# Ledger of designs, part 36: VH-VL binders against Proteasome subunit beta type-11 (Psmb11)

Target 1, 253 residues: Proteasome subunit beta type-11 (Psmb11), of Mus musculus (Mouse) (q8bg41)
Amino acid sequence: TTTLAFRFRHGVIAAADTRSSCGSYVACPASRKVIPVHQRLLGTTSGTSADCATWYRVLRRELRLRELREGQLPSVAGTAKLLAAMMSCYRGLDLCVATALCGWDHSGPALFYVYSDGTCLQGDIFSVGSGSPYAYGVLDRGYHYDMTIQEAYTLARCAVAHATHRDAYSGGSVDLFHVRESGWEYVSRSDACVLYRELQKARSLEQELEAKACGIYPEPATPQGARECKELFVEQEEVTPEDCAIIMKTETM
Below, E stands for the ipSAE of ESMFold2; O stands for the ipSAE of OpenDDE; V2 stands for 0.75 times the mean of E and O plus 0.25 times the DockQ between their complexes.

## First folded at step 13 (VH-VL; framework fv_zagotenemab)

Design x07 (from s03 with heavy chain G54D; at its last look DockQ between E and O 0.56; V2 from the best seeds 0.57)
Fold by OpenDDE, look of step 13:
Structure x07 (fold): chain C 253 residues (1-253), chain A 120 residues (1-120), chain B 112 residues (1-112)
Amino acid sequence: as target 1 above (253 residues)
Amino acid sequence: EVQLVQSGAEVKKPGESLKISCKGSGYTFSDYWIGWVRQMPGKGLEWMGIIYPDDSYTKYEKNFKGQVTISADKSISTAYLQWSSLKASDTAMYYCARLEYDEGWYFDLWGQGTLVTVSS
Amino acid sequence: EIVLTQSPGTLSLSPGERATLSCRSSQSLVWSEGDTYLHWYQQKPGQAPRLLIYEVSNRATGIPDRFSGSGSGTDFTLTISRLEPEDFAVYYCSQSTHYPYTFGGGTKVEIK
């Protein structure tokens, strides 16, 4: 799984791969790992699909109850805390769920990381899942708060595409969402392999153009063969709990 | 049988107080929100407010806040709507309804209504 | 506050005819993907309202299959495929997506 979200000047971007695992096989139909919670709230999910779906159902219920009682939905922060509190009550069930909650409330765009142990962190960049280390590698190089919308889309696509290329548990398509003041928008779904190839080509062209501009004629790098995205039927080795090590780069603001 | 039974029709004068009732039966009364809906003669339906009988949490619609009091006695499975001082404009049919939750909220059970007539 | 506009105000039809009632919302009633909280109530003359359709298309218990709800976003429709004599009533749409919850103005289905 590779999911990511980041906050920028124009809202929050959320993106995820769509590879799902069924039992011991990583060949299940495309799954949605970006889940709409509300018109102004998305959650990215990493963990067992069943567990994630259950928590979001519970979350929705609680939000509806609060809305009825209070006349308004809680803030994104409030929602994140609520989710964290709910999950913390079930710590004994060895649930491993990581989610990035992104939304837009009266305070503007907000992004939170929530984990099944009750961890709740506010931040500007989060990636969760087995592919998250690869995604962070891309995000850390390209992210800046003042990105254009197009830059943000490209960055998110690139990050997930690169992650899917390296992570055996990520693949399929890249779903891209944009949370705006008006609500979340589904931006696109793109084949991860195709997207990666296109990004590689674009990068090569840019490098060639830069090289030409600098008068450095690099010798034509022999096109290393398009390794066919062989459907690596990776036998699900038992994901030991250690693989859920979400490297939380807490950028301490 | 699951039902809401409301108190009978009322004829009052302006300035009088009134309390009408809605009794639930056939279900756990305290577990469901009860709403009150006004229908003026020949007009549509208007939310007035809701109450959760278990803890008596009450919420009023803006137009009805301070105009009426909603209460409940869960021991007898009864919700109430009351006026301290009736106006002629309060002449209407008043319905209590059970609010059901299925990811959303809707009224799945209605009382038969209480007609309140306020005339000089 | 969400305004629900029902049209027509009055629909005059004969038994056996198809009735189509419209409810338009001033804003989208989508809570989240797949969740839209628009409901229909029927009120017969001299009776209390009863739930007819909940969440756009779900028939309440005991509601005949000639009643159907459809729509999305801001536009919703109640259809009665073949009007029975007992179907002549006022129909209200209601939304519970946004607080405060609101009712439409109603459509009266009357006998021609």
Scores: ipSAE 0.512, ipTM 0.779, lowest interface PAE 1.3, mean pLDDT 89
Fold by ESMFold2, look of step 13:
Structure x07 (fold): chain C 253 residues (1-253), chain A 120 residues (1-120), chain B 112 residues (1-112)
Amino acid sequence: as target 1 above (253 residues)
Amino acid sequence: EVQLVQSGAEVKKPGESLKISCKGSGYTFSDYWIGWVRQMPGKGLEWMGIIYPDDSYTKYEKNFKGQVTISADKSISTAYLQWSSLKASDTAMYYCARLEYDEGWYFDLWGQGTLVTVSS
Amino acid sequence: EIVLTQSPGTLSLSPGERATLSCRSSQSLVWSEGDTYLHWYQQKPGQAPRLLIYEVSNRATGIPDRFSGSGSGTDFTLTISRLEPEDFAVYYCSQSTHYPYTFGGGTKVEIK
């Protein structure tokens, strides 16, 4: 599982892989790892989507009760504290261990990490899951608060795609969400192997152009994991030019 | 049997006070919000307000705030609607209803109604 | 305050016919994705209201499958596929998405 979220000038980005982590010989459906809480609030999840769906249903009920009594929804910070309290009541269960709450309230974009022991931390970058060390590597190198929207989307896609290449428990597609003042938006779902291959191609081309500018003409390096992605594609239908063009247009916009 | 049983019909004169009741049975009364609904003769339904009996937290609709008092006594599983000074325009059928808020936020249980007639 | 506008005001039909009742909200009733708190109640003469449909399309316990609800956002429909004699009543939509909770004005379904 690889989930990430970061706060930047234009809101909060949440992204995750789509691989189901049910490790049994019984078939399990793919799990959604970025879950809407309300119109301006998303949560990421560790563990299965079924476990987190239960927690988010209870959270939404408590938010509605608070709204009824107080006339307004709690802030993202208040929601994070509420979720942490709910999780701490079931400390001995491994239903949902950690999450990032991504939202926009009267104080602007907000991002909180919530752990089942009652920990509640505000921050600008969080990644959770077995793939998170790889995602952090990409995020730490590329993150800055004043990114453009397209830079932020590219960074999130790159971080998750890189993690899916390295982490056996991460894979499938990359889901990308953007929380703005007006609310959250589901931006894209992109095949992680296709995305990783395109990112490695772009890096190889950049290295080639840089070498030509310096008068050095090295053979372009083979992207890490390109053969693994090609093996997956040869077992399935090839990626069409239409699919690649759509990805390029989305990243350009 | 899960039910809400309201007090009987009332005939009153303008200026008199009145307190009508809504008693819950067959469930944990204090766990659910109780709302009051007015239906004027030949008219539709109007929400008046809502109360959480466990702590008596009460919220009134704009048109009814200051016009009625909603209260509850959880020790006898009873909610109340009361007027300090009735007007002829208060002639209506009054229902209490239980809010189911665990899943759907709908009123799943209704009292039989209390007809209040105010005439000089 | 959310205004619910029901139409028609009166619907005169014979048993066996299909009834279609409309409810339009002055603003969206979506609280969160998948959570739209629009409900339908039936009131027969001399009786208290009874829940028929909750959250747009879910039938309450004991409600026959000839009753169905649909819609999204601001526009909602109650459909009775084949009217029975006991279905001639007044139908109210109601919302609990935003306090204060409100009712529509009602649609009277009467025998033609």
Scores: ipSAE 0.630, ipTM 0.835, lowest interface PAE 1.7, mean pLDDT 83
ESMFold2 (binder alone), look of step 13: mean pLDDT 91; pTM 0.924

Design x08 (from s03 with heavy chain E100S, light chain S96D; at its last look DockQ between E and O 0.59; V2 from the best seeds 0.70)
Fold by OpenDDE, look of step 13:
Structure x08 (fold): chain C 253 residues (1-253), chain A 120 residues (1-120), chain B 112 residues (1-112)
Amino acid sequence: as target 1 above (253 residues)
Amino acid sequence: EVQLVQSGAEVKKPGESLKISCKGSGYTFSDYWIGWVRQMPGKGLEWMGIIYPGDSYTKYEKNFKGQVTISADKSISTAYLQWSSLKASDTAMYYCARLSYDEGWYFDLWGQGTLVTVSS
Amino acid sequence: EIVLTQSPGTLSLSPGERATLSCRSSQSLVWSEGDTYLHWYQQKPGQAPRLLIYEVSNRATGIPDRFSGSGSGTDFTLTISRLEPEDFAVYYCSQDTHYPYTFGGGTKVEIK
């Protein structure tokens, strides 16, 4: 799994791959890992699909109840805390769920990381899942708060595409969402392999253009052969619980 | 039988106080929200407010806040709507209704209504 | 506050005819993808309202299959496939997607 979210000037971007694992089989139907909570809130999910779906169902129920009582939905922060509190009550069930809550409320765009142990963190960049280390590598190089919308889309696509290329548990398509003040919008779904190839080509062209501009004629790099995205039927080695190590880069503000 | 039974019709004068009742039976009264809905003569339905009998949490529609008081006694499975001082404009049918939940909130059980007539 | 506009105000039909009632909301009633909280109530003359349809298309308990709800976003429809004599009533749409709970103005289905 590769999911990511980041906050920027124009809202919050959320993106995820669609590869799902069903038990011992890696090739399950495409799963949606970016889940709408309500019109102004998305959640990215990493963990067992069943567990994630259950938590979001419970969350929705609680949000509706609060809305009835209070006349409004809680803030993104409030929702994150609520989810964290709910999950903390079930710590003994060996649930491994990581989620990034992406939303827009009266305070503006907000992003929270919530984990099944009750951890709740506010931040600007989060990636969760087995592909997250690869995604962070891309995000750390390209992220800045003042990105254009197009830059943000490209960065998110690039990060997930690169992660899916390296992570055996990530693949399929890249779903891209944008949370705006008006609500979240579905931006696109793209084949991860195709997207990666296109991004590689674009980068090569940029490098060639820069090289030409600098008068440095790089020797034609022999096109290393398009390694066919072999459907690596990676036999599910038992993902030991240690592989759920969410590298939380706590940007200490 | 699952039902809400409201108190009988009331005829009052302006300035008088009134408290009407809604009694639930056949279900756990404290576990369901009760709403009050006004229907003026020949008009549509207006949501007035809701109460959760379990803890007596109450919320009013803005137009009815301060105009009426909603309360409940869970020991006798009864919700109340009361006025401290009636106006002629309060003449209407008043319904209590049970609010059920299936992601959405809807009134699945209704009282028979209480007609309140306020005339000089 | 969400305004629900029902049309027509009055629908005059004969038994056996198809009735189509419209409810339009001033804003989208989508709470989340797949979740839209629009409901329909029936009120017969001299009676309390009764839940007819909840969440756009779900029939309440005891509601005949001739009643159906449909729609999305801001446009919703209640259909009575074949009007029975007992179906002549006022129908209200309602929403709880947005606080507060609101009702439409109602459509009266009357006998022609």
Scores: ipSAE 0.743, ipTM 0.888, lowest interface PAE 0.8, mean pLDDT 89
Fold by ESMFold2, look of step 13:
Structure x08 (fold): chain C 253 residues (1-253), chain A 120 residues (1-120), chain B 112 residues (1-112)
Amino acid sequence: as target 1 above (253 residues)
Amino acid sequence: EVQLVQSGAEVKKPGESLKISCKGSGYTFSDYWIGWVRQMPGKGLEWMGIIYPGDSYTKYEKNFKGQVTISADKSISTAYLQWSSLKASDTAMYYCARLSYDEGWYFDLWGQGTLVTVSS
Amino acid sequence: EIVLTQSPGTLSLSPGERATLSCRSSQSLVWSEGDTYLHWYQQKPGQAPRLLIYEVSNRATGIPDRFSGSGSGTDFTLTISRLEPEDFAVYYCSQDTHYPYTFGGGTKVEIK
């Protein structure tokens, strides 16, 4: 499973793979790992699907009771603390539930991590699941708060696609959601293998463009100059933030 | 069994006070919101307000704010609807209903109704 | 405040016929994906309202399967597939999605 979320100028992005736990790859039906909590709030799943579904059902009920009493839904922060408090009441069980709450309230775009031990953290980037180390690698190199919407979508797609290639328990498609001030929307579902191949093509194109820029040096005074040209032809297998930028540029051709 | 039982019909004159009751039994009364509904003769249903008996927190519909008082006494599992000075336009059937949220979100449990008649 | 408009106001039918009642909302009744709090009640003279259908399409306990609900967003339908003598009553839709909660004006189903 690979899930990620990040906060940026235009809202919060949530993305995940769709790999369901199925035996021996004979059947691999898609699953949704980014789930609506309400119209301005999404959550991700990383524990057992039954545990996550139960917690979100209980959370929605409590949010409706709070809305009834107070006339409006709690903030994203308030919702995160409520979920953490509910989870802490059952700490003695072996429940491994980690989630990122992605929303937009009066404070603007907001993102919180909540874990079943009662941990509640605010942040700009979270990734959860067996594929998260690979997703973090891409996110950490490419993330900037001031990204355009298209840059954010490309970054999220690249991060999940890379994770699905590296992590045996991630795969299928990439689901992408965007939380704006007006609420969340389901942006796309894209085949993870297709996305990864496009990233590999972008890496090859980058190497080709760099090789063309590194023609015969006008005055290669030392063997180091020859080594620099050869280093430009080195193959790269890992997705980089620069690969995402190349893909965006080629999409407009 | 699980039920809401309302007080009996009332015949009153304009200017008199009245307090009608809705008693819950067979469940934990303080855990569920209670709403009051008015049905004027020959007319439809309209919400008046709701109360959470656990702490007596109350919300009124805007046309009823200041016109009635909704209260509860959780020690005897009873909610109340009260007028300090009745008007002829208060003639109606009044229902209480419990908000059920265990397996959904709806008012499934209703009292039998209390007919209030206000005439000179 | 959400206005629920029911149509027709009166539906005159014979036992055994199909009844189709409409409820239209001034705003979407979707609270979150999969959660739409539109309900249907039946009321006979001198009786309290009785819950028939909750959350668009779920029959309440003890309600016969001739009652069904459908719809989404702002447009909802109650269907009685074959009217029985006990089904002649007033039917109200209601919404619990956004406070203040509201009722429709009612549809009277009466003997033709």
Scores: ipSAE 0.727, ipTM 0.889, lowest interface PAE 1.2, mean pLDDT 84
ESMFold2 (binder alone), look of step 13: mean pLDDT 90; pTM 0.917

## First folded at step 14 (VH-VL; framework fv_zagotenemab)

Design y02 (from x03 with light chain S94L; at its last read DockQ between E and O 0.75; V2 from the best seeds 0.78)
Fold by ESMFold2, fold request of step 20:
Structure y02 (fold): chain C 253 residues (1-253), chain A 120 residues (1-120), chain B 112 residues (1-112)
Amino acid sequence: as target 1 above (253 residues)
Amino acid sequence: EVQLVQSGAEVKKPGESLKISCKGSGYTFSDYWIGWVRQMPGKGLEWMGIIYPGDSYTKYEKNFKGQVTISADKSISTAYLQWSSLKASDTAMYYCARLEYDEGWYFDLWGQGTLVTVSS
Amino acid sequence: EIVLTQSPGTLSLSPGERATLSCRSSQSLVWSEGDTYLHWYQQKPGQAPRLLIYEVSNRATGIPDRFSGSGSGTDFTLTISRLEPEDFAVYYCLQSTKYPYTFGGGTKVEIK
């Protein structure tokens, strides 16, 4: 599982892979790991879909009760504290272990990490799941607050795609969400293998253009032709934040 | 056996006080919001206000604020609607209803109604 | 406040006919994705309202399958596929998306 979220100038980005955690069954639909809580709030998940569905239902109910009493929904910070309190009360259960709350309230864009031990942290970048170390590698090198929307989308896509390449428990597609003042929107679902191949092709093109600038024309580094997704990921070097800039140059808009 | 049972019909004169009741049974009364609804003769349904019996937190609808008092006694699973001085225009049927929010967000349980007639 | 407008005010039909009742909201009743809190109630003379349909299209326990609800956002419909004698009553829509909660004005379904 790879989930990430970051806050930047134009809001909050949330992205995740779609690999199902179901066991040996013949068909498991791609899972959603970024879950709408309400119109201006998303949550990520790192547990089973059934447990998270129950947990989000309880959270929405509590938010509605607070809205009824107070005339408005709690802030993202207030929701994070509520969730932390709820998780503390249910410590004896194996509920969703960690979440990033991604929202926009009257204080602007907000991002909180909430863990089942009651931890509640505000921050600009969070990644959760078995693939998160790989996602952090891309995020830590490529993130800046002043990114354009397209730079932010590209960074999120690259980070998750890289994580799906390296983490056996991550894969499928990359879901991308953007939270603005007007609310969240579901930006895209893109095949992670296709994204990773596009990234590797962009790296090869940049290497070719750099060689032309130096007067050298190297052989293509990547085997040509259609291959299975798993085989393509074996043949390429690690994706870096600089590789994301190549994609932004060429046409991922 | 989950039910709301309201007090009986009332015939009153203008200026008199009145307190009608709504008793819940078969469930944990203090855990659920109770709303009061007025239906004037031949008219539709209108909300008067709601109360959470667990802590007696109450909200009133605009046209009823200051006109009635909504209260509850959770020790006897009873909510109340009270007038300090009745008017002829208070002649109506009054219902209490429970907010269901475990499986949705709607009023699933209704009292049988209390007819209040105010005339000189 | 959210205003619910029901139409028609009165619907005169014979048993066995199909009834179509409309409820229109002054603003969207979607609270979150998949959560639209519009409900339908039936009221007969001298009785409390009876829940028919909750959250647009979910039939309440014990409600016959001839009752169905549909719609989205601001426009909602209650359909009675074949009227039975016991179905002649007043029907109200209720929204519980945003406090204060509000009823529509009602549609009286009466025997022609």
Scores: ipSAE 0.683, ipTM 0.861, lowest interface PAE 1.4, mean pLDDT 83
Fold by OpenDDE, last read:
Structure y02 (fold): chain C 253 residues (1-253), chain A 120 residues (1-120), chain B 112 residues (1-112)
Amino acid sequence: as target 1 above (253 residues)
Amino acid sequence: EVQLVQSGAEVKKPGESLKISCKGSGYTFSDYWIGWVRQMPGKGLEWMGIIYPGDSYTKYEKNFKGQVTISADKSISTAYLQWSSLKASDTAMYYCARLEYDEGWYFDLWGQGTLVTVSS
Amino acid sequence: EIVLTQSPGTLSLSPGERATLSCRSSQSLVWSEGDTYLHWYQQKPGQAPRLLIYEVSNRATGIPDRFSGSGSGTDFTLTISRLEPEDFAVYYCLQSTKYPYTFGGGTKVEIK
């Protein structure tokens, strides 16, 4: 799984791969890993699909109850704290659920990370899943708060596409969402392999143009053969619980 | 059996007070919201308000605020609708309904209704 | 306040015919993707309302398959594929997306 979210001047971007694993079979129907909570709030999901769906159902219920009582929905921060509190009550259940809540409220765009142990963190960049280390590698190089909308879309697509190329547990398509003041929007779904190839071609062209501008004719790098996406029948190596290593990069304020 | 049972029909004069009841059974009454709906003779359904019996939190539709009082006694699984002073215009059928909020957000269970007739 | 407009006010049909009832909202009833809180109730003379369809298209328990709900955003439809004699009643739509909750004016389905 590869999910990511980041906050920027024009809202919050959320993106994820769609590869689902059903037990020993890697080929499950495409799963949606970015889940709408309400009109101005999205959640990313990493963990068991069933557990994630249950938590979001419960979250939506609680939000509706609060809306009925208070006359308004809680803030993104309030929602994150609520979710964290609910999850904390189930700490004894070896439930591994990580989510990024991406929203827009009266304070503007907001992004929170919530984990099944009750961890709740505010931040500007989060990536969760087995592909997250690869996604962070791309995000850390390209992210800045003042990005244009197009730059943000490109960065998110690039990060997930690179992660899906390297992570055996990520793949399928790249879903891209944008949370604006008016609400969240579904931006696109793109094949991850196609997207990766297009991004590689674009980079190669940029490098060629730069090399030409510098008078350095790089010898044409022999196109290293498109290794066929062989269906790596990844034998069931027991995913040891250690692979849920949440690399929390604490952005120091 | 899961049900809401309302009190019987009432015939009153203008200026009299009235309290009608809605009793829940077959489920945990305190955990479910109870809405009230008015239906004037030959007219449609009108939303009046809602109460959470667990803590008696109550919300009214603006046209009914100050005109009626919604209350509940969770110890006997009963919700109430009351008037301090009835008007002829209060002549209607009144329904209580349970809000389902776990599998959806809809009224799944209805009382049989209480007919209130206010005549001089 | 959300206003629900039902049409027609009266629908005169014969048993076996298809009934199509409309409910239009003054604003979107979408709370979230997959969560639109528009419901249909049937009321027979002298009886309490009965839930038919919840959240646009879900049949309540015990409701025959001849009843179906559809729609999105602001436009919703209740369809009775083949009217049975017991289906002649008044039908109401209800929204619970935003408080205060509101009913439509109702559609009376009567025998021609």
Scores: ipSAE 0.900, ipTM 0.966, lowest interface PAE 0.5, mean pLDDT 91
ESMFold2, look of step 14: ipSAE 0.668; ipTM 0.854
ESMFold2 (binder alone), look of step 14: mean pLDDT 92; pTM 0.944
OpenDDE, look of step 14: ipSAE 0.856; ipTM 0.938
ESMFold2, fold request of step 20: ipSAE 0.660, 0.679; ipTM 0.854, 0.863
ESMFold2 (binder alone), fold request of step 20: mean pLDDT 92, 92, 92; pTM 0.941, 0.940, 0.942
OpenDDE, fold request of step 20: ipSAE 0.876, 0.895, 0.878; ipTM 0.952, 0.964, 0.956
ESMFold2, last read: ipSAE 0.665, 0.636, 0.676; ipTM 0.855, 0.834, 0.860
ESMFold2 (binder alone), last read: mean pLDDT 92, 92, 92; pTM 0.941, 0.942, 0.941
OpenDDE, last read: ipSAE 0.879, 0.897; ipTM 0.955, 0.965

